# Designs tried in a protein design chat: VHH binders against DNA primase DnaG (dnaG). Part 2

Target 1, 371 residues: DNA primase DnaG (dnaG), of Nanoarchaeum equitans (q74mb1)
Amino acid sequence: MAKFAPVQYKYIIKAEFEIDGIVDREDIIGAIFGQTEGLLGMELDLRELQKQGKLGRIEVEYKRVGNKTIGTITIPTSLKAVETSLIAAAIETVDRVGPAKARFRVKEIVDVRSSKREYIRNRAKELFVQLLSKTAPDIEELRRELEEAYYSKQLIEYGEEKLPAGPLVEKSDEIILVEGRADVVNLVKHGILNVLGMNGINIPKSVVELSKRKKVTLFIDGDRGGELVLRNLLAAGADIDYVAVAPPGREVEELTNKEILKALKSKIPLEQYIKNLRISINNDENKEKYKELLSKVFDTKKAIVFDEQFNIIDEKPLEEIDKLPSAYGIAIDKILDNETYAKIKGKYQLILALDSNVNAQERVITLKDIQ

## First folded at step 5 (VHH; framework vhh_lunsekimig_d3)

Design B12 (from A3 with N58H)
Fold by ESMFold2-Fast, scan of step 5:
Structure B12 (fold): chain B 371 residues (1-371), chain A 122 residues (1-122)
Amino acid sequence: as target 1 above (371 residues)
Amino acid sequence: EVQLVESGGGVVQPGGSLRLSCAASGFSFSSYYLYWYRQAAGIERELIASISRGGETHYVDSVKGRFTISRDNSENTMYLQMNSLRAEDTGLYYCAAKSYTYGKNPQLYEYWGQGTLVTVSS
């Protein structure tokens, strides 16, 4: 909560004048009070308003040019916009100063509060940049905390699970769905107010229910973690319409405005995204190694465990699959089913199988994938 | 033939109970996430209940505490037990089975039943 001191004056009237004579400040002020008296009723009499502190001192700056007096007047007021505008217009009716002909023209009415808000905005940005100029790991953490504190004030809590969301989630017909709170903060920071975040990989019921009545774009990181989120959403029964993907190796929470807009503009229908993922297997540089390992286990009734260079570490009959060590990957001579998966879940990054009936956490490649 | 066949729908009075069944042929439920959807006249089809491979259940608020979803992988069948039925529960009930293979080549296996009518009226 930033403290904001009450402004005594709300507006400043600035007017230009040209007077066909040599006059002093007191003459000009006297003419303004005298000629406006009674024009706006008793409650807006300038002399009384100044006595009550509702009008500030009239500042006069002038230059004498030959037999003329040319300059500006500045009048602070604590009155509301309508009353201030009426007073400004009344000042333009002043047509003499003593015996001299005069013309007054209002040039602007300045909102003093806007100036203070602009200062706060600019100063906060300046202080933030000063913190970011220091190169240290702890400064990066402080930067994230400051960004979260500033932009999180725009966030709301959505649903029973109190999910992080932008203020337009319920009112918008379209929702941008992201994985976590930091993603929501980054999108809200860049003006995307119809964003909803999830509490990690477990899909909240509110998300599934909302997806049935809204058009949903899932915005994921450019890695396999994002694909896992999509998999879990589909498994939970969520209706996803489009997928937007961050650049390779980039996370939604760190994207610039340009990267966010480009990714959202390049969103594709869910079916096309899935088809594109299938095509990528055909051009995988390790495709021949997957073929070799699957060919090696085929018709052996064994499982083979291998390292990141695809060197075989160990092998055992399928009945002893749970006895195999954790490693980069495993190739099995069977269809990956729930029973087999329960025995190897979390032990490998890559599973090669003849086919799969399992919605696995790990990357699964089958014989039909490597045709 | 790959099929999901629903049964158990019918006419029941308010406060009554019905048990819907959904039997699979041509594939096994064991690796699938299972769902019941409802479509009422003038309303978009909505998810009523789901059950994960591990037996974890989810329900829409309007049926929570009244409906129970269950699965029997050995019989290749899923169920929806509906208790304390209300007029607003009237609709076509669809079972669905979905599986998503994770990886560079993700594949959706998705099967739907043809729907079974539930009418809550005298």
Scores: ipSAE 0.000, ipTM 0.116, lowest interface PAE 19.2, mean pLDDT 78

Design B13 (from A3 with N58W)
Fold by ESMFold2-Fast, scan of step 5:
Structure B13 (fold): chain B 371 residues (1-371), chain A 122 residues (1-122)
Amino acid sequence: as target 1 above (371 residues)
Amino acid sequence: EVQLVESGGGVVQPGGSLRLSCAASGFSFSSYYLYWYRQAAGIERELIASISRGGETWYVDSVKGRFTISRDNSENTMYLQMNSLRAEDTGLYYCAAKSYTYGKNPQLYEYWGQGTLVTVSS
């Protein structure tokens, strides 16, 4: 025998009525069941829902004023918000009770879980204060966990891939596209409700399709990872209209309200971003070091790995490229092809090659890029 | 000289089939994502099908199971096989090819056909 809590009511429908006649509770309830029969289909028949315990007992409070009956009805439901709203609307169609003319109007639908959410909010704050006596790293970690837990509940799932999204992503003519769920949470926390996250490296089909129908601003981190996301989106055929970039070294998921607004106000058209990217590559202060490393590896049939200061750490013949250690970068004396890329993928931040036939995740600089 | 040319459109009765073709000249499909778009009177152009460089396909719900996109890189042509056509499928069908390059000259290459008319009528 399974042991479980009985189904709790999620919502309470409260409606006011005015009936032009003398009626009692049974007359009113009879009219509600009778006049709504068949309006919402078999699965939302009020009598059946009450038998199943999904609709609670209808409470009626009334007073008689002359020849009129005026009062309120209260109906608890364990149904979802959509179904509860349909039932509430159906009740408003009741226009008579027996021979008497009647009018029903929903005053409010109370979400009984709202008090539980309020408790969570207040209790989490109390627990957070109690933990302020701990070390700074513990405090910062707890802060992030509490904020994520609260704002995550405001997210919806978008498309077949169930992507993390703000509640206005479908209704808005413009969407803010971000890399991950944590980015979505941070933007929703700051009132940006038309945000959609991609939740991974593969570009979701829903994102490509949506980008054709909406004005899209891609909001990326202030690092090279953001450039790779844009490249992958464009390669997948997404229609990106604008690019907004977080401050250098900052991630979208950690931005303040001021930083978010500044970045979004400073968004630039895609074509301008691509032009700026090209100019940035040509003006890179490390261009001479790229030339030096490519010159050192050219015609040697070797690969050279180097640190962030461009000091050579190790070198090996191309046949042994998979034996080279992970480092800041690698320079190879060949065209970067899929076979070679498979052996070095994820090990370096920068790849220097004679040319490239691969859509690599890392920044790739070729001889064509250095003049 | 770069262009995409659609063919195969025409008038067909409900329940019929048509195969659209899109041939590229002046460039190769091999590095491009390929798309079919549809534009009905008074409605914005919508994406109906796509095929990746690796052959992975996507379809809008209204055509899923009825339409099939395919590509032939050797013939530099892509296709849209349309089955069980409905009056709602009437419109101009556009093919598109998109590719992105990164490096010294990062840029988006985007090419569109002129469109081919499909009319489903009884």
Scores: ipSAE 0.000, ipTM 0.289, lowest interface PAE 12.1, mean pLDDT 81

Design B14 (from A3 with S28T)
Fold by ESMFold2-Fast, scan of step 5:
Structure B14 (fold): chain B 371 residues (1-371), chain A 122 residues (1-122)
Amino acid sequence: as target 1 above (371 residues)
Amino acid sequence: EVQLVESGGGVVQPGGSLRLSCAASGFTFSSYYLYWYRQAAGIERELIASISRGGETNYVDSVKGRFTISRDNSENTMYLQMNSLRAEDTGLYYCAAKSYTYGKNPQLYEYWGQGTLVTVSS
């Protein structure tokens, strides 16, 4: 079957030549062997090295240009770098091919394996980045799934709708109401056993019924979605007593023990929560002013600061938002996120934004609020 | 039936843009975390972008600043806006939805699309 040459060349010598005469391949090769004979001792004689398989066949490519022969020679070697360099230098001493004057100059010595090492280096970096990127999010998701499976065993199903609930929902005088199953799992994990979840936007009848005979704390995410849940509950006739809110930008399902306890201890009566919401809503008198300011900042990638009469004081690109002076209010051409809020927190009484993912201390008015 | 159906894939030149859509049916879309994955030749499927129930987004470094994930709960549709496309972005793009309600097996209750092909070539 298979036949192969076991010779692995380590280097390839590439040299250019210019010969002042018309010569052919055999003449050029003969001159190289003949004129280098004895220069490096008998151990590095090119003809002997070729017989031993340590030097490959000399390849010659040439063109005739007038009365000259110009081209390149390629010589593969399995020798070490030192011996290969000596041979390359010896080739440069060839000054004649037959009766013609010649000049040889080594253009490069190629390390055959250098290209493979470069590929390995670059590909290893790519694979490493992919591994880190993929591994981190997959591990976090798996942790959440395993944690939910483990603590789900402590849950019961409540009511006709088979709602996820902690084991003390029926026996407790106080209920913590949350939006979803993952929220219930997280609270039960942290020892809160009187929790009841509802799935999605449709308000279950069991929740409305239970709310009329229990003291209910609605525990919502630190985003605007929580407000919609409360509005839907009230529209369905639920009797809510308190509201607890997760830290800004955080979801109940991911809160730590410390965050849960702090939020529940900081719960406020429903009337106070509604009063705060009512204060945050723009009145009809100012609606056109809010709309005008948001229109001016829209699609500009800027922030505009204004006084109590809604006169523009200053404006800067969003990248320089931190450099704007304190004032009555600020309008920004973006969704208010935690990073942006950190730069403007405490500097304004009113924030106008395209939307908000932050439960800010300041009054925040978005495009949704002025429609 | 629960389904995620991708669309918007195609052939574009380097530097071009594409917008992928993922239409969902058969489940409560607004209650799910949503993801875009990419499968290139010779490598495993990788997560490139995610968006939470509240709209919070995350991106892998190689697409950050170029790709934008978004969701429209009223239309039960998720999007991936891809700008400044490179040859390396070529691959099958999958959308996925993960339930916040997981069973005993952590691999259950994940919904996957069929994939849409994106080819970036000159």
Scores: ipSAE 0.000, ipTM 0.095, lowest interface PAE 21.2, mean pLDDT 79

Design B15 (from A3 with S30R)
Fold by ESMFold2-Fast, scan of step 5:
Structure B15 (fold): chain B 371 residues (1-371), chain A 122 residues (1-122)
Amino acid sequence: as target 1 above (371 residues)
Amino acid sequence: EVQLVESGGGVVQPGGSLRLSCAASGFSFRSYYLYWYRQAAGIERELIASISRGGETNYVDSVKGRFTISRDNSENTMYLQMNSLRAEDTGLYYCAAKSYTYGKNPQLYEYWGQGTLVTVSS
């Protein structure tokens, strides 16, 4: 069977009236029904349309001004535009309310759907802006929370300190060592399962012990903090084989798959990494001794060798550099190149030179380092 | 506590061979450059052999072709294989491990053994 269906009004007729008399709402409504009866045929009779729910209740707002009644009527309708317009025109023919002379004028016919569509457009834009403004920090934080929860189920605890680790840390011959738990999660997310994380500023005993048994790549951030981590590891006696570095200003925990693979593929031996760093002598107590030795050899075309107290023990022309004895250090009046290095390699702990084009195993101090 | 202990010294005839060992405790060799020094009576201690972190070796001219330096990071031990020994090779042999860090405060880590005596005599 047919059930009562809610009627959706499509239009609202708004009309103004002036009545030369004192009348009530019921009088006005009665006049509208009475005087329009039969004008549009039985199918558009206002009383019947209201009974059918196709015409809503007539709303009346009025003021009494002396012996006159002035106001507006509002009539909702679910009828089509043509039928609604006919009803509106019929209402304008109402010329009396009881004994009083009256005039009705349609001010407008409002398309309810148009106003609702405008609201939807404006409100949708507002909600979209709200979603977008919440999305940037909230989604990034939520993504990290969901990744932490999901991938933490794939992590194991390693050693006495219960360090965060990928599931293949024990089985793999190679370990990727990172600073923290968030780094471990990011690497595991990207399929790097032989990763081990450290906690805090102290180097865990388990890390030092593991480093003696496995090939270790230290994967550090592209900032000065990574250099400090390496120094702490070396001071603790850890055996680091390779160093991989995130792009400048980037943290391992935020790297993409492509950035991770590129950094790991570009890993370099520990010795090479240390030599790629700038040597600072600003806090070296022997800085003045380096200056004195370099100034003494400068523009002499000689090399001088010195002991651990920085006393000169011998000197020779550069072409006889291979005839100088082994000692604590050597200062040379030239750029340290591969040919010169081959003649002095392994004979000294410290090399002072005007500049260097060589990856030497000894500590090298150049003229520009003492500026 | 960091310690280097040499062993394998002794008396040998000219043309003979000896193998010196240097064992580390309290730290790992892998991050260090490793050296053998020799000190004969009345002369200064000199560097005779070195091996880098990457395994590159270097020797003083007087021992090239006769001595071989090697390292075993897993056993935390370094060796000096000495062949075709000569009377001039007599002396105290010291092992040393050295490392350095870069940056604002460069650090030199340097450890020495106590020495082991090698005597080459007929």
Scores: ipSAE 0.000, ipTM 0.113, lowest interface PAE 19.6, mean pLDDT 78

Design B16 (from A3 with S30D)
Fold by ESMFold2-Fast, scan of step 5:
Structure B16 (fold): chain B 371 residues (1-371), chain A 122 residues (1-122)
Amino acid sequence: as target 1 above (371 residues)
Amino acid sequence: EVQLVESGGGVVQPGGSLRLSCAASGFSFDSYYLYWYRQAAGIERELIASISRGGETNYVDSVKGRFTISRDNSENTMYLQMNSLRAEDTGLYYCAAKSYTYGKNPQLYEYWGQGTLVTVSS
């Protein structure tokens, strides 16, 4: 059988009290039952409601301040709002506890399910927005589709992979290389006709071949995905001359004419771009954590899995690397090769390795990057 | 300061009986739902019995008719009476007290005992 569901009360009455004397819990509860008896009729008698399970046990917390007893009472009820309010008001009429003068004041009546309803409302709104963003046409996306349909008539197919390209790719001595078809359309729209697009992270043979004959500027989005594309191009043997980067948070496919020209004018040689990437890693506030994890795994023939705070979760010999759980990151005591990568692909956001010989989709940091 | 203290565990032969107690200090049981959980070797902690604020009880099928949960709010103590014990009943037994307030600032008051060992063996 499934886990038990506890009795659900609808409301919780919270009241404060101040009593001019030294009294204990039983005196206070006795006064509440005794002085409210008969005020609301037999159907709303507190002791009878408690026997029926419609009123929960009264919780009393108190402290002594001088010769006074001051504290709070908490009363759960499964009654309707009206009946609960009547009982709360009746409690405020308690003016004695034994011989001592007393005052009770209701601080609040809590709707037990209010917080759950609020969570449902807020979460449903979030999920609805996510669903609309995923399935319904975005006005901005519709605009881009219309622009693509119009300017795509100026595009050609390049190579045996039929890659999207501007009409001057073959005639120009310089090529602007971009990640996708939408990037090509945007550049052609703005008069950049020597542009060639790739189909995702797999590097087409036509791109590698063309890069050896022409000057190539790789034009990437202002995110870390661009670094992976570059590493994959270099691993495939492509000859990249310059790198241009879109403004932070912007995609090539959405850039204005002025932004495109500014990015291309600010292109830097490949060598300088690589140096800048290494400087960025060296200035990373987590650089010492990368060093610690790589040093700890070095010469152990193990892999270590860690969370986003860089706490070690698990470790196993390299032979059992595929048995490690998914997590924020993994550190391995070897060169990341295709065989090892196949066992860990998609399981981590960060891979720390002695070196790398593979086209990884994840962020890879090696000893060379941190030494 | 706030704690639940369990007692009554021990070694017993199959068919025997044990009574577990769980005493609260630093807070009152009056507004709490009370629970007994069991953790056997190699198995995650499971809920075996509960008692509501109003005294309604619920049990998992494997202990129904053999175990009885009860509460004494005046002594701030809950109990688990275990009869006709079986080898499968061996494990660590945990008491728990939970209370939840809904509203603009929801609060969960949840307290656990440290666990008491029950061993059913010859």
Scores: ipSAE 0.000, ipTM 0.077, lowest interface PAE 26.5, mean pLDDT 78

Design B17 (from A3 with S31D)
Fold by ESMFold2-Fast, scan of step 5:
Structure B17 (fold): chain B 371 residues (1-371), chain A 122 residues (1-122)
Amino acid sequence: as target 1 above (371 residues)
Amino acid sequence: EVQLVESGGGVVQPGGSLRLSCAASGFSFSDYYLYWYRQAAGIERELIASISRGGETNYVDSVKGRFTISRDNSENTMYLQMNSLRAEDTGLYYCAAKSYTYGKNPQLYEYWGQGTLVTVSS
């Protein structure tokens, strides 16, 4: 504490009063001192505390309403919280001002330091924001949040699941299907109004039903998550016609108008997209090992199981395929059909076959894939 | 040998009907999505009808209410019933069977027919 005043006040007592008579400031202050005298002992006598500077000057604001005097008193104190509370309670016992009946009620006790701390917090925040806004990089995230709030009002709810959609989803013959609400907002913002979004990990029935009567372009992020979305849609029975992919490492929700239009213009048929995935698999470092295993089973009418290092651990005729142990992979000398798959489902991570006509859960590599 | 063979094409007057058939040999339809595509002169091949493994159908708007796709897995055959034919329905009609493998690396297995000609003219 620096020497700049008699004492530094810590608290301010604010009390309301109503007096059934015409009184002035001196009468009110006199009643407070007089009627509290001796109630709290000699150490907390209000008159003495004021002389010592521990209690500040009592400020009185009042108005006359008929024959009543109504107002507030403000009392600064340098005393501790307990002592200040005792004085505040004592003031509430004042029941007369001169010949007039009176009532006093403490409205609040203000901690002077608390108010200053709150000011510092708020002012520091303002100054920090002001400094950053003049010299820092642009606040792109805040701009995006404000734009998203505005454009979300243009969305409709589609189907029983109340999916986020553009206003033309029902009227358009073509639908652009995206993963989530943020993707829908970004496309609507850029004038693409025939967009439909999905919610959660389960594929909504409304999406599957709509896909059967519309030409659907699935617009996915440029990462592996997009491939999982396509897989789930096809497993759910959705009729997907085209796939559009955001640039590598980019998300649909963040694309510019130019990037959106380029991706949609470069959409490819579903079958071509899946063929491209198979070409990528054929560039796998293990391609020659797949060839060796398939060549070994070719025209043998056998199945061979192998470990993660592609070492053969067992083999049996195709008639006994169900007797082979579970392992990393299996190579079979036949087309993978429903009957054969039922016998090996869940036992291997990798299936090598001459061809396939089933929807296997495992990775399947065929002769077509390694040509 | 794995193949799809279309039949039932021909010349028909506007307002007439045709039934196309597509028979598979060397594989079973049971795990396949089945499709009919149409290719008119100078135009890319267009998907016109599909039927899922469970029998759920989808149609392009221009044929909706006029064409009906169906499948018979026991006979390994699919059909396209074409009613109220129009001049713009003229084209080469292809059947296709596609299967999507669900695994760590998705794959599409596809088989196509050679096409059957449908001509709608007076």
Scores: ipSAE 0.000, ipTM 0.146, lowest interface PAE 17.2, mean pLDDT 80

Design B19 (from A3 with S31N)
Fold by ESMFold2-Fast, scan of step 5:
Structure B19 (fold): chain B 371 residues (1-371), chain A 122 residues (1-122)
Amino acid sequence: as target 1 above (371 residues)
Amino acid sequence: EVQLVESGGGVVQPGGSLRLSCAASGFSFSNYYLYWYRQAAGIERELIASISRGGETNYVDSVKGRFTISRDNSENTMYLQMNSLRAEDTGLYYCAAKSYTYGKNPQLYEYWGQGTLVTVSS
């Protein structure tokens, strides 16, 4: 045993012996040390290894049967497997104890750490099965809950109405105005800290007052159109500078960072947005013209351009859409995507499409809008 | 009840291939335009392929020559054959079916699947 620290043994040599004579433990131990001396060189001398703490105390259990001494020896070792095996083999060469004939045979060499490795293998399998049972949706749901809790704590209360707001609403010269608390949380989560939310249908007085001191962008959902919210803000005397619209079918509260930045970079001046809304007045006359044009283009794989009176000027296959002249409007037999929009951007005031995945600067009317 | 169900998603090595299927129940594909949309993490949902009632196909530039959309109205199923897959093709793939009738009572019929995950990793 070491005086200052426990010895960590790696292996235990267990050997049996049969000695043709009456001997004591000290005789047996002495024979083991004496007869193995020098056989494996100085570096593996058993006495020296025991002095260094690399070989443990030799334990001897024996019984006397007639004129014989029969038993077992146990030798702990901190040596590597190769050195331990050499020592075990050397012990088998002991052929006498004093004047008596002896035979030693190694029964086993126990790897003390084998049980720990077996536990690790079995436990790792169990833990792996547990990890496989947890679905990616569960992990994403937990991530969202933790993010919401964290970013909700970054919100401040603005004004007398205690409106949800990002921490930079007062310090920023520009603010992003959104409909609700969930919209504020999502924008703050994505680094937009100058956001202010409105609670309910009544326009808060704090919003109206702040709008006179700041440059305001109203950021609305793509599925709501936002006309009612804008009309209520203007009726309440709010000073709105720009309008940003989420992608079609998307709500501000669920937008990704890329979608938020794209929508805000594509904001349009209020007067342009109002002009576009006036063009889109749900006059039965205009609705019928939109239906007529979309009906004519549907299932044709063409784009049709038309004038302010909704008379067709030209038409071309969708592959040649960029070759069509600028006009009042265009009707396309496809979903308006970013690739198609890049080819027609700025050429028309009105775009009629089957559907839209684009936050366009132009007025876009789809099949959903006319039904 | 009307339903679209996608299948065939999974994990594949770069340069590999996958075939996605979209099966309809409760209605017939014969009068519908059919679409495949893709949504990647941090990227907005995008239309990647379409096939008309007459079988004409359209693709976004990033998948042209690599992806093939097809339809089988008799089996009420549409497919997306994806070849030469790249890491950037990783995402959730949605199928959609749309049809429009015009007249005294115009109607848009629009149905969506729940999505199937495609992961392209080395």
Scores: ipSAE 0.000, ipTM 0.138, lowest interface PAE 20.3, mean pLDDT 79

Design B20 (from A3 with S31Y)
Fold by ESMFold2-Fast, scan of step 5:
Structure B20 (fold): chain B 371 residues (1-371), chain A 122 residues (1-122)
Amino acid sequence: as target 1 above (371 residues)
Amino acid sequence: EVQLVESGGGVVQPGGSLRLSCAASGFSFSYYYLYWYRQAAGIERELIASISRGGETNYVDSVKGRFTISRDNSENTMYLQMNSLRAEDTGLYYCAAKSYTYGKNPQLYEYWGQGTLVTVSS
């Protein structure tokens, strides 16, 4: 009896045999175990591997033809390819079954997992073709044109800039702000009538003015472009209350009714969204600049302040850190502690330090973060 | 102490010009969005002009072409150049600086000046 739980076999050894004598299944199995004993060392002994459940039951199919026994053996194994190949080769060395001459030859070693990988490969291709057929670009373009023609009749022009808008923009206490006309059409199509679109790169004055009077949710695509739109809106003085984000890789203009409602229900207050954005921003672009500044300050017992382009503006000994001007960032040759933080809090957007034991409101980057 | 100080307000005749200044101390303008707001008696503050960190400007329609917002990060000062002034431009003018920081406790850094009075008479 095996002492281990049943294992999934990885390989199946299939070998054919011809024995010059009349023998039974038990004789054949006995010869395989007996003549391979000791050939591959104790760790690959076939009897022990079978007891451990690493080698499966040996299946024997045979027929008698005159005074000969001819057939096949099938041996499942959970061992690695190298060990399985060694066992297969050892089986080919079996040259007797009792007093009878025998010949064994491996026909194939089947990788059981190859059939599963092949199924996954073929099924993935089928699903991909089905997805493309359902969402082909030409069909999507045609759909957008037809939807714009039909639902554009429900749109109004808002403000002096004649921005695309739903009919309830003026009457609703809440506004959903989107980037473009196609986004407005899609939301109106799905019954969201308090939607206002922006046109182009510049933030319209009507949007800024309306944002002071209404509760505004900015609804953006699931990409980085939304961060730039938000930044431009804030720079223009717009009063944004919430941010809603389309699923990753999806655009507002292509969302289904369920996706729109889910995104709007999951809207996040502006401050929380900004926090999430900051945390998710990849430092890879500036990683070498952070390394350079930390290397320059390391073992100097100084702090250096730098601008948004990472040009050094000023430097002072750590004892005079409070005398440094406000700037984009500061790099310090010490562990950021509560005493040091109290002296620099609110003066910088970015703090580079050897390490930190402070829960700072600014972004803190340490040596561990740049490895 | 962190503060914004406006200057340059006063009394001017219609068609005249004024230049408002807003100087920051205790923090750097370079990393803030900068704004000018106007408040008339009994009316809520309205945004007149803004300038981004990159220098992009925005104006309300009533002042576009007449007012120019600018920033000088090296002097830690922002300006509002007001030309062709009208009686409707009378009010208290406030400068504001806004920026967001991240961390476990995200914070809006929002600073306001004390306001400077602009009176366009006659």
Scores: ipSAE 0.000, ipTM 0.114, lowest interface PAE 20.8, mean pLDDT 79

